VHH binders against o26223. Designs and how they scored, part 186

Target 1, 191 residues: o26223
Amino acid sequence: MKLLWTSQHIKVTVHIDGKVSKMDVLEAIKTRRSIRKYQDREVPEELIDKILDAAMCGPSAVDERPWHFIVVRNREMLEKIPEVHPYGAMVKDAPVAIIVCCDSSLEKIPGFWVQDCSIASQNILLAAHSLGLGAVWTGVYPLEDRVEGIRRLFSIPEHVIPFSVIPLGYPAENPGTRDLFDPDRIHLEKW

## First folded at step 12 (VHH)

Design w79 (framework vhh_vobarilizumab_d1)
Fold by ESMFold2-Fast, scan of step 12:
Structure w79 (fold): chain B 191 residues (1-191), chain A 120 residues (1-120)
Amino acid sequence: as target 1 above (191 residues)
Amino acid sequence: EVQLVESGGGLVQPGGSLRLSCAASGFTFSDYDMAWYRQAPGKGRELVAGITSGGDTSYADSVKGRFTISRDNAKNTLYLQMNSLRPEDTAVYYCAKRPKTSYLSYFDYWGQGTLVTVSS
């Protein structure tokens, strides 16, 4: 990836086999949508590597970087996720999913790992979108039934907490964009 | 500030009974679905019993016929009557408040818990 700053915005240029795709950071943030329908098409390992690299670039409290990632491509395992995650039905149809986890042994300040893993999850969603993929965040923590279900299913150690499951693939839907700006939520100087 | 304070836990022999209470404050108690969860040593928290703002009740299969959840909206208090207690019922019991949203199936506040030990 090549990052180019202009007078109006930062522009990211991605080179794909001699073809150039350009998306501003603001455009990526504004146009990213939750995608729950995927093409029957494999996601190359190189794209997953780029997504994971982006996930680890997020800030973390006192630089604790407590995140670990499980990459799931096995169809039988993907099909079992909806059994322990009620809102994860779409995962069975995805070519791949990333499980974002916290290794509590890496935590330096109690409780901030939730924020750290939320940041990593958002980076995964934005990176996937920028690479032409669709993804959706599905919550695991703090729902205890989902945490233990996912832990058991993927043999996750007791000191590691599954935080989110993010299925991803080439999108088979286009929900359009949303205008979510609400000036009533902005307060100047005081509440 | 939402506060949930459980009481009534203790040591009881198998076959005995206990009544747990949860004193709620900081929200309009009568508007919210409430529940009792429990967590046994080395296990995650599991739903034991639920009661809606309208008074409809639900129970885990392991406690049906033995436990009764109830509420007193005038006193802002949730109860769990536990009869025919078994060693397997040993756990910390938590009072929980449900969010008002109908699309979420989790509880957003828990109390500190009260320990119930069933042992001979």
Scores: ipSAE 0.000, ipTM 0.084, lowest interface PAE 21.9, mean pLDDT 83

Design w8 (framework vhh_8pnl_2)
Fold by ESMFold2-Fast, scan of step 12:
Structure w8 (fold): chain B 191 residues (1-191), chain A 120 residues (1-120)
Amino acid sequence: as target 1 above (191 residues)
Amino acid sequence: QGQLVESGGGLVQPGGSLRLSCADAGFTFSSYAMAWYRQAPGKERELVARIYSGGSTNYADFVKGRFTISRDNAKSTLYLQMNSLKPEDTAMYYCAARPFWSYIDYDTYWGQGTRVTVSA
């Protein structure tokens, strides 16, 4: 790994296994937007593997790492997701979707799997953005009708809980950057 | 579909080198992602290195800097160059092929294995 320093706010370009990350971490976090329109272009498996590797690198309570992932590339299956997820219409047009799941048999501390799977989901969004892809988190848990619908559609066992459905692909839209910093939400030393 | 045949294993002293080969017979080698796995006595099978159809590679931390995976699509052959071998590298080494490593419904095609023994 080599680091290159660039200007004003320190930007770092990292070379990882011969691939160049052209976006620093803060830039990735600040410029990531939900993307719901995708090009008619396949996402290479190498990129999906990098995204899933990043998803599994999140912190988890007592290192339980309860996450499992279903990668859906089959067009027929992608087209069925909106039937069980009312806000998932864009999934049918994506080249691929990742379903983030919790295997409850891996849970070491009750309830923290929700945080673990949220961390994994966010890492998927950030990793996709850093690789030039767009993605959106569509919520499944804790909405029981969506949980049951996704479970049934993908033959997910009862001890495994579908948490989120994340379609991704090369972006076919370019929403502007948002300025969300609110200093009134920051309290020094005390509330 | 298709058959994978490993070769190149043997007995070598610590610090030595071996080159493993995996030849395909009966499937489209160039379109598959290929990998080397190993299984030591009494342990589970573990990933050593992976190479995608486009040529990008992944390595397990315990072999980084010592092993190199490569492929020759014209010869339909996968290689693993193993340098600075340690007793801990003693295992059966398996060649694996999959159309998509990231899609859970795809079966992994396995070879029969080649034995590597690193001992004084």
Scores: ipSAE 0.000, ipTM 0.320, lowest interface PAE 12.6, mean pLDDT 83

Design w80 (framework vhh_vobarilizumab_d1)
Fold by ESMFold2-Fast, scan of step 12:
Structure w80 (fold): chain B 191 residues (1-191), chain A 120 residues (1-120)
Amino acid sequence: as target 1 above (191 residues)
Amino acid sequence: EVQLVESGGGLVQPGGSLRLSCAASGSTFSIYTMAWYRQAPGKGRELVAGITTGGSTSYADSVKGRFTISRDNAKNTLYLQMNSLRPEDTAVYYCAARYTSYIPGSYDYWGQGTLVTVSS
């Protein structure tokens, strides 16, 4: 087995039969699961760089791209996140977490930053999955207690809004995939 | 924060082989991009081979096909297998580590070097 770089951001595995194997985008979307258990193993900064690159590639309202990211590797800081985020218990066990933030000074259309940051968050989850990592989205905004807790913990300025906390690491669980397609939710031409 | 110690250098005849090792300590080896550099008398340091955290390798044209870089993350060790050695490969060989960060800038850690002499 050999690993071949087709570009700096794409890694391809070549098998003995000469065929190239990689996860396509639809496979990544359908097989991504929320992962809350992580191996006690560091995530290389190269992989974090690739994930953040992917996060910034999302579409945004009027191309405002209001996102900023805080990368947290410090164990003491990770252990404090569950104190201000009730559904963030798994963060204390993750080797790293990414906090997705909105810089409101970059906002061009009021309110659309929520969608922009949601898109960035999803790209983080998909990119992590494609790189062999597990991650989970945990919501911060619009719950003001969580927003203020995270802001205080990470010295986030008043004009910046923490949106989500995404712990990630090498998976220590395999929850299996789900088939979520429901044709009853599809309406042709009218309700 | 990583410390690097090279070993495996020595005297070898042209056409011979040597395997260099670099033992890493201090912080997690697997998070570093690793490289072998060399410096011959009167010359600057030059990149010989590199290996990323993901395992992608690169080689200088002068050593391509003769040298193989590899890493063993479980042993915190970097290797350089040198085959078909030539007198012009004579140099002090250095192990180097770089921490790739999303923040502009890089961290470079270097070993003390190990001498390789290719001579009859």
Scores: ipSAE 0.000, ipTM 0.089, lowest interface PAE 19.7, mean pLDDT 82

Design w81 (framework vhh_vobarilizumab_d1)
Fold by ESMFold2-Fast, scan of step 12:
Structure w81 (fold): chain B 191 residues (1-191), chain A 120 residues (1-120)
Amino acid sequence: as target 1 above (191 residues)
Amino acid sequence: EVQLVESGGGLVQPGGSLRLSCAASGSIFSINAMAWYRQAPGKGRELVAGITSGGSTSYADSVKGRFTISRDNAKNTLYLQMNSLRPEDTAVYYCAAGKRYTSFLPYDYWGQGTLVTVSS
């Protein structure tokens, strides 16, 4: 027996719903929806690896890249998240969740870590969607009680700030896409 | 900083059974791919069984049907159930853990090993 390993990232072909899926960037952006209902089906580690690779590829203010990620598959831990996050009830039903965190010791420009972690969170949502998974961003920062609740639940050090909790899995719902284009928000040459 | 501690090794008769345990420290155990390796006297270290964070298993041909790898993420413990043991299974057995997100090979963390001797 031999496990495949060809680089820092897994290079094994990943099949989604029994088939390799392809979605262009614009399609992924326009069709991604928040998914809160998941199949009772485990998400392969290889897909989580691809999603986290995408998360770390986001632009970051002065290249500070302050993000850290906690991947949670433990059912007991997932079931405790709604106790500290009132709008995170769906997390207990997800096969896995990713907690996006900021290591404040890596911050080079005050306050920009929020934008950095927002970019990482969005990349997780887009990557998950492109791989046939559903996910939803549940907000943690800047709500003090949620930040401290998640910190204590996952033994997060004081210098690290939990930013978002993103449950994900194979979707058990299929919401339609939205037409959000509003030309009144586009100003030509001047306000 | 994954620390691995193996236990359960010992002397057993051919055809007997043994269960190895590997206790891992740290909250990251459930994400790591884990494996059991063994090293027999005068031989290199070889992969015996592997398990991904999601529970998918793989086995060396020499142990398929006889050994079962499993994990208990709540207890941060990896197991190897060894049945129908043969003299050629005599080796030091090592617990190994991959990195958090890339997981299969190379395994970056190793335990001290536990000796299994199969002898009549």
Scores: ipSAE 0.000, ipTM 0.098, lowest interface PAE 19.4, mean pLDDT 82

Design w82 (framework vhh_vobarilizumab_d1)
Fold by ESMFold2-Fast, scan of step 12:
Structure w82 (fold): chain B 191 residues (1-191), chain A 120 residues (1-120)
Amino acid sequence: as target 1 above (191 residues)
Amino acid sequence: EVQLVESGGGLVQPGGSLRLSCAASGFTFSDYDMAWYRQAPGKGRELVAGITSGGDTSYADSVKGRFTISRDNAKNTLYLQMNSLRPEDTAVYYCARGYLGIYSTKRDYWGQGTLVTVSS
């Protein structure tokens, strides 16, 4: 679906701070965009708690729930992330970042932790969007240099694997909507 | 400035009762989940009871049926009614904001605590 993008037809998210944020699930999924520019505003710890609660509500293979999360607010630490993550330059400008990790000792089915951590990462993005925040998923696993760089920077033990780094904050950009529906990728009853 | 101030602790005999209070300021109390934690000598802090902004309650198995958490939003106050106290309940009791939250354990969101001693 295509929308005319004029100033009067631009969809605007109502911020939860000072206004009620109202967004149904389908709207949240369809309007979520990667946000890489943030306002110079602190994110309340209450909103981070809500986001992490949502992250842990995702399905996981045989209910293994291997997730661990590192919440980074320290400016000096945020500024070091781009040194070990080339596409994480925006993290230094974010008020906070969440590092999604897998504790391999909690894994019950080999290899499914990647899916579990992907679901947790997406839930963080959707929850942030629903709360009037913006976020972006920056990939760590399976790129070994990034995995080891993040591990060293945050003193992550050997049995724990950093999966993604997700900076978030109040958005300072509003990218337009995307029309991504492709019926050629849908097959009925057979390939 | 977020502040939580606990009171009501003291020395009590086994089987006795105490009511703890937590006075909250610097935030809109009615919008937050609240909790009581405790720390016994030589142990880490543990969740005792939680209450949501909507009034739903949860309890640690060790205190179910004996303790009751409640709130008075008009007074910005959280309560813990403790009945049938046992020596194992001896601890410093802490009020915290957001019992599901990772930040509920941070210093800035804890009071100074109130000591409860259960001893004959």
Scores: ipSAE 0.000, ipTM 0.137, lowest interface PAE 14.3, mean pLDDT 83

Design w83 (framework vhh_vobarilizumab_d1)
Fold by ESMFold2-Fast, scan of step 12:
Structure w83 (fold): chain B 191 residues (1-191), chain A 119 residues (1-119)
Amino acid sequence: as target 1 above (191 residues)
Amino acid sequence: EVQLVESGGGLVQPGGSLRLSCAASGFTFSSYAMAWYRQAPGKGRELVAGIYSGGSTSYADSVKGRFTISRDNAKNTLYLQMNSLRPEDTAVYYCARYPIYSTKPFDYWGQGTLVTVSS
């Protein structure tokens, strides 16, 4: 059970079925895979709310937290994303996509918004995986044509920078696990 | 322009029932969470019941087992079935679109509908 709805007088707790996965953090990190094929099923808004809450919990340089999010469910808008993002073909087949943005007016340390938005994007991927969904990070920044295409498509102000487009849905593929541990990349005490 | 129009309020005796309706227009109703709020004289606004687009529901402890929230997406209408009404349920009831992706409260939309429970 999670507290999703709060007023000044009462707290309302909504029980959500999507929490059945009891994956710990290490398992989530090790088993998350990019998912590009989705079932023809709606994603409950309750799950998107949980994912966005997790996205905003990442560390941020000097606590600037410059991230803003656009949630896209409109089929016509999702179908237009591949026109401005050459590698975003799968987005039109997803039930929903999240666009991670940086509000540059909130930036306190020059350039660190890229790390902040990367952390938010990864948290979206991990949270989605932990809730039984699949997602993939499609890159926008620093590719100028994609940045301007997405900005134009979603009426994003000039001081806001679209960073990534993350389609998500219930997985229609299972790529399995990967063993990526490489001890040759670990150096003791010095390089 | 988003519009929400409440109806169905009235005077009812303790133990009675009422069904409230909210007609929505100006947005894709099926894609949004909806809620019923109420405000009694001299009190602040209180969340009574909520329903997400997928059908999941939530209720204030004070109304659990007595009230049922439901929606008809084909008619763009939200309902609140109120049974076993008590004098403390007396309030103006407001229909609201809940911003799922925000923890901040939004202003209610519509003038509300008055429910008076009195003998």
Scores: ipSAE 0.000, ipTM 0.193, lowest interface PAE 14.8, mean pLDDT 84

Design w84 (framework vhh_lunsekimig_d3)
Fold by ESMFold2-Fast, scan of step 12:
Structure w84 (fold): chain B 191 residues (1-191), chain A 119 residues (1-119)
Amino acid sequence: as target 1 above (191 residues)
Amino acid sequence: EVQLVESGGGVVQPGGSLRLSCAASGFTFSSYALYWYRQAAGIERELIASITSGGSTNYVDSVKGRFTISRDNSENTMYLQMNSLRAEDTGLYYCARKTSYLPYGMDVWGQGTLVTVSS
């Protein structure tokens, strides 16, 4: 992978399955897949910084931007996540994970933080994919046991709500693309 | 560390008044919607009143016009003013903090305070 930063634009050349790929926005959206198998390779801090920058560029209700992020690289901590998140088994095998959180003290409109944190989570997935990484969104909120488990594990204050855990790494699988367009879900003018 | 503690319960005559308090500690009180639940003998616990972080209130029909929920963010305390009490208002009153809009329940409950309406 070779990454070129310009002031406001990212030029990305990624080497996937022995091929060179250059992604525009629509290509990134259409080819992003959940990745649960990772190479035993470190993800450079520069790439994590780029991903978090993209996460914070999402729209938010009344510009409240309630998101906070925990970056977890510690192997012992990653190995404990499956104990409190039963469907997060792949996290222990990832070189890094990002926990997306809502600081409720920043919330201006009750309830919209869920949409805000969903937008941030999706931006993380798209940015990771555009940079040649694989990631998957593992749900925390709204399951109370997972919320409290993650909160305790990472010493998250009570006014902060853990929303998602996103493991990231260089992909060790390539599931290919999906054809998801369904015209029956599109209604013109009315239901 | 996160706690809700109710007080103010007691024995009152029909038509009387009582004010319940719910003192909160260990979280940013002003950021949460808060709730009063009632549990009568032989009946499931029911939501009777709520107040959002912004101060918007909601009541179950049986107490509307008689009960008033309020909050004081500077004191980290929520109140339930109960007027024109009826025998049917007898029960354990719980305060609760809700972190989810789903019916999985509340994440924090108080210990409950007993209200008995009898002559």
Scores: ipSAE 0.000, ipTM 0.100, lowest interface PAE 17.8, mean pLDDT 83

Design w85 (framework vhh_lunsekimig_d3)
Fold by ESMFold2-Fast, scan of step 12:
Structure w85 (fold): chain B 191 residues (1-191), chain A 120 residues (1-120)
Amino acid sequence: as target 1 above (191 residues)
Amino acid sequence: EVQLVESGGGVVQPGGSLRLSCAASGFTVSSNYLYWYRQAAGIERELIASIYSGGSTNYVDSVKGRFTISRDNSENTMYLQMNSLRAEDTGLYYCARGPKTSYIGYRDYWGQGTLVTVSS
């Protein structure tokens, strides 16, 4: 089933291996890890649709919502990404990747599209994790060589800026627990 | 001061083995994301292996099953065990550190590089 967008709401229910996700928000945030090794298993379109829905739910400066997304499943195209993105070697092994882009014609306040696209990228990572998938954010903007490489590879117009490439799939690795809380970065009342 | 120092490179025949070491100082290897990169003449540096603080690892397809990345927390050192070496494995090998949350592929510290030559 494909996900149909209407003026009302999404018409499709998404399940994870016959069950709805039970991961709470704090658990998802704390246990999400960058995943770079994937099973040889396709990701259903319904899960991609759910991830993209979550990506578009982020806050946006002056509600400009400048994000556009390219969904890449073609193996030949995935194999070409490492040629223009040196740290994207894992992308060729992923069943799918999402390229987060900014349509600069939609920008209402200068410069905030970077924050908007960062929020969308993080929502993709969290949504993927909550659905039993693994993903990793590989950076494109502001590295001009990567921006131009991705633009040429995917025929992206000059007014659209590729921001990140996020490969995703069912994880074939399980990174250990993180404890990143640092109280020295918290200042009470004053710096 | 943060430093990464590689050693263990050299000349080896096809089918041979080498173990590269990356000695770390100024930080703890068990709490960081660490990488091995390879650079052949005229080609961009490619990421060939990674290891995270939790012990999970990743490899580029060309080295899967032949190379093993590991760390020794007591020695504060990361290793790359290279088996069944091929001519195309020839290059400069760099170890690198990246922040746990780095999404731009940025590596904040690099080693000096160690040369591996696979020839008959």
Scores: ipSAE 0.000, ipTM 0.116, lowest interface PAE 16.5, mean pLDDT 83

Design w86 (framework vhh_lunsekimig_d3)
Fold by ESMFold2-Fast, scan of step 12:
Structure w86 (fold): chain B 191 residues (1-191), chain A 121 residues (1-121)
Amino acid sequence: as target 1 above (191 residues)
Amino acid sequence: EVQLVESGGGVVQPGGSLRLSCAASGFTFDDYALYWYRQAAGIERELIASITSGGYTNYVDSVKGRFTISRDNSENTMYLQMNSLRAEDTGLYYCARRPKLSYISPYFDYWGQGTLVTVSS
């Protein structure tokens, strides 16, 4: 990593294989899109480690942090996910997927694990985007057919609940920018 | 008030058939996976069959092709059709419900009292 001075700005570049610009947090949030088409390129283990580190940094009710993660790179296993997840067709074409799970033995306050795992899932999406990858959240919980299908495929114990399946890879599509700001949803002082 | 009540057990000869029913009261079936368990003498209670709210079924290998699980959400009843019964199928058959949030708390699992199936000559 080197710090470079410009006219009135400081920019940081990281020497990997090329120049990497640092993305502003607000820019990352505003420009992240669901990506369902991936290049035929492996995702380095280093990037998966960074994504999982970010996933575990989310706030958690009573600091219970009930999340566990399964990293799936095996082509045959990825190809079986669409058989139990009707909206997971893109997973078979991804180089890797992360399954976000809740270990119920770690839960301290009933029901808040859903929020905890939602936060972990969103952090995975944002971290992937910030690293030049694309990802999409495919829902598993609370749909019992998907929960049981994923449980069977990955030998998940009964006390652990699969929450989401997130395929990721280098993006092969660019859906473009969305303008989602709606001031009618903001109320001042009272409803 | 949540209750599961099994019925349909009895004595049959090897090769015979029985249909078990599990009637639920105090809740709606629509959001729950439902299970049949069996407990035989000297054997731990084992899962025999399951059916999710969407109709996805699962069977233990020893009963595949012989037993069929089904559900009727409008009548809050689950069934187990048992064909080609063997002596090893003898046991108490329990129906069970797991909570909608699946496996967060085993304390909210509900069990019936069981119905006895005896396969003898």
Scores: ipSAE 0.000, ipTM 0.113, lowest interface PAE 17.6, mean pLDDT 82

Design w87 (framework vhh_lunsekimig_d3)
Fold by ESMFold2-Fast, scan of step 12:
Structure w87 (fold): chain B 191 residues (1-191), chain A 119 residues (1-119)
Amino acid sequence: as target 1 above (191 residues)
Amino acid sequence: EVQLVESGGGVVQPGGSLRLSCAASGFTFSRYTLYWYRQAAGIERELIASISSGGSTNYVDSVKGRFTISRDNSENTMYLQMNSLRAEDTGLYYCATGKLSWIGYFDYWGQGTLVTVSS
């Protein structure tokens, strides 16, 4: 079998149910890859709005939803991000980036904002992929130099913590898919 | 220790019947969807029948009306009743279990039981 048993079964189920094969949720999750090369082509505001709507739909600890987003399209500002983020070099080639932030004044349970912002970041990546865009998560928190560098560049208040920088654009690369499923990490009923 | 053990295979003439059994242990049987797969010479292993925890069944077209899948949760056993057998039904029959869930695992298979339809 070329495909994992689970993938084969899902395809058979879709056929039996009479559903048309499209990019469904499972396919989007399995085929999403980090994209670091972008076409010289603007991303419409309508697509960014859809992505941000999806970002805010994630579960959040005690429904605190502490996330705020900065949308950066200004070329000069995008070019400054690599100066404070060593692994953000690809941002200079992206037409837009989203900075995911935590407003600590909205936090109801200490420490869970990291999970909340991780969920928001992943939803941005999946939504971008589903809309034909490429994106990559570049880490900011918990690296103090990057946190303070991004804060200064974008005038972020002290009570707000920059979490990730996600450049987005139409992809100019096509990496292959990954086989990451490891059944040895799954335990039935007990360890 | 999770185990699936098939039995009931054998040699039968065209038009005959066989009943396969799959005995399961080491997991909460009643909560899982259960599957029968078949591997014939020269083709990929194919899913032929499934039964959900709620008792809903599905079959591939080539066995519809001829094969019946069932389960007995009190005995931790799944069955495949095969009627009107054809030469093309010859193959190794495997039972399997897993979840159609967000984690997407299907990691428990039986050893297989051989069915030969020959005159």
Scores: ipSAE 0.000, ipTM 0.082, lowest interface PAE 19.6, mean pLDDT 81

Design w88 (framework vhh_lunsekimig_d3)
Fold by ESMFold2-Fast, scan of step 12:
Structure w88 (fold): chain B 191 residues (1-191), chain A 119 residues (1-119)
Amino acid sequence: as target 1 above (191 residues)
Amino acid sequence: EVQLVESGGGVVQPGGSLRLSCAASGFTFSKYALYWYRQAAGIERELIASIRSGGSTNYVDSVKGRFTISRDNSENTMYLQMNSLRAEDTGLYYCARYGIYSTEPFDYWGQGTLVTVSS
């Protein structure tokens, strides 16, 4: 097997001798898709821990590492997310969601936390894909109504900013691979 | 230098109990999730139980209600209390801590401790 999730009939195996996937980095980047349909199947805590470790490995402006994460498995809480996030309907059907947050007290350079949390969010998506899971980034910041709603729902302190909500699970859909390379977007030496 | 050392394995009759220990060194024990894996002869290693830094636990279905994972941060030790042991619980039990991708490209494993349920 060269690629995880290229066919519904291909079985995915994770080798536990320090290996978490059989996919190389370029393949993972090129084949990752937003997944919004999930199997009714628990995601093991060990996989969430590996995903969060990967999330914290992103580059961060002056090494400020302002990210914090909330892991939500409680069904009643997952069902409340769509009430606050109108495009988060799929979250109620996911076995787990990760809320990526910024602790503003850890910020060393104003404004760069957005890049830091974007990198952490992307690493969650790539790590999930490499482990045979599917995920989707649903935006919270900079939409003030969503920020306030998520803050209230999860008792997030005023100095912490919820950035994204990422539901994940074993995929129940296969949207296929994209071909997105466009040489007209590459400029040599000047615009 | 990260080290994990298992102990407590042995031979026990079906229905018996054993307590495994994993002594850890070389890292801030209280900040890491830790895992127990089992490997039977000819079968790939499987996760049996996990415990987070905060103490929350998870178990594979085959051991739920029979095994209890715990940790003692003051002693840098993780435990697996195994009750109502069955023949299929026979195997090498490994303590594990996942590596941090940015600085530690490999997961850490102990040497394993053998549990044999027979007679």
Scores: ipSAE 0.007, ipTM 0.290, lowest interface PAE 10.8, mean pLDDT 84

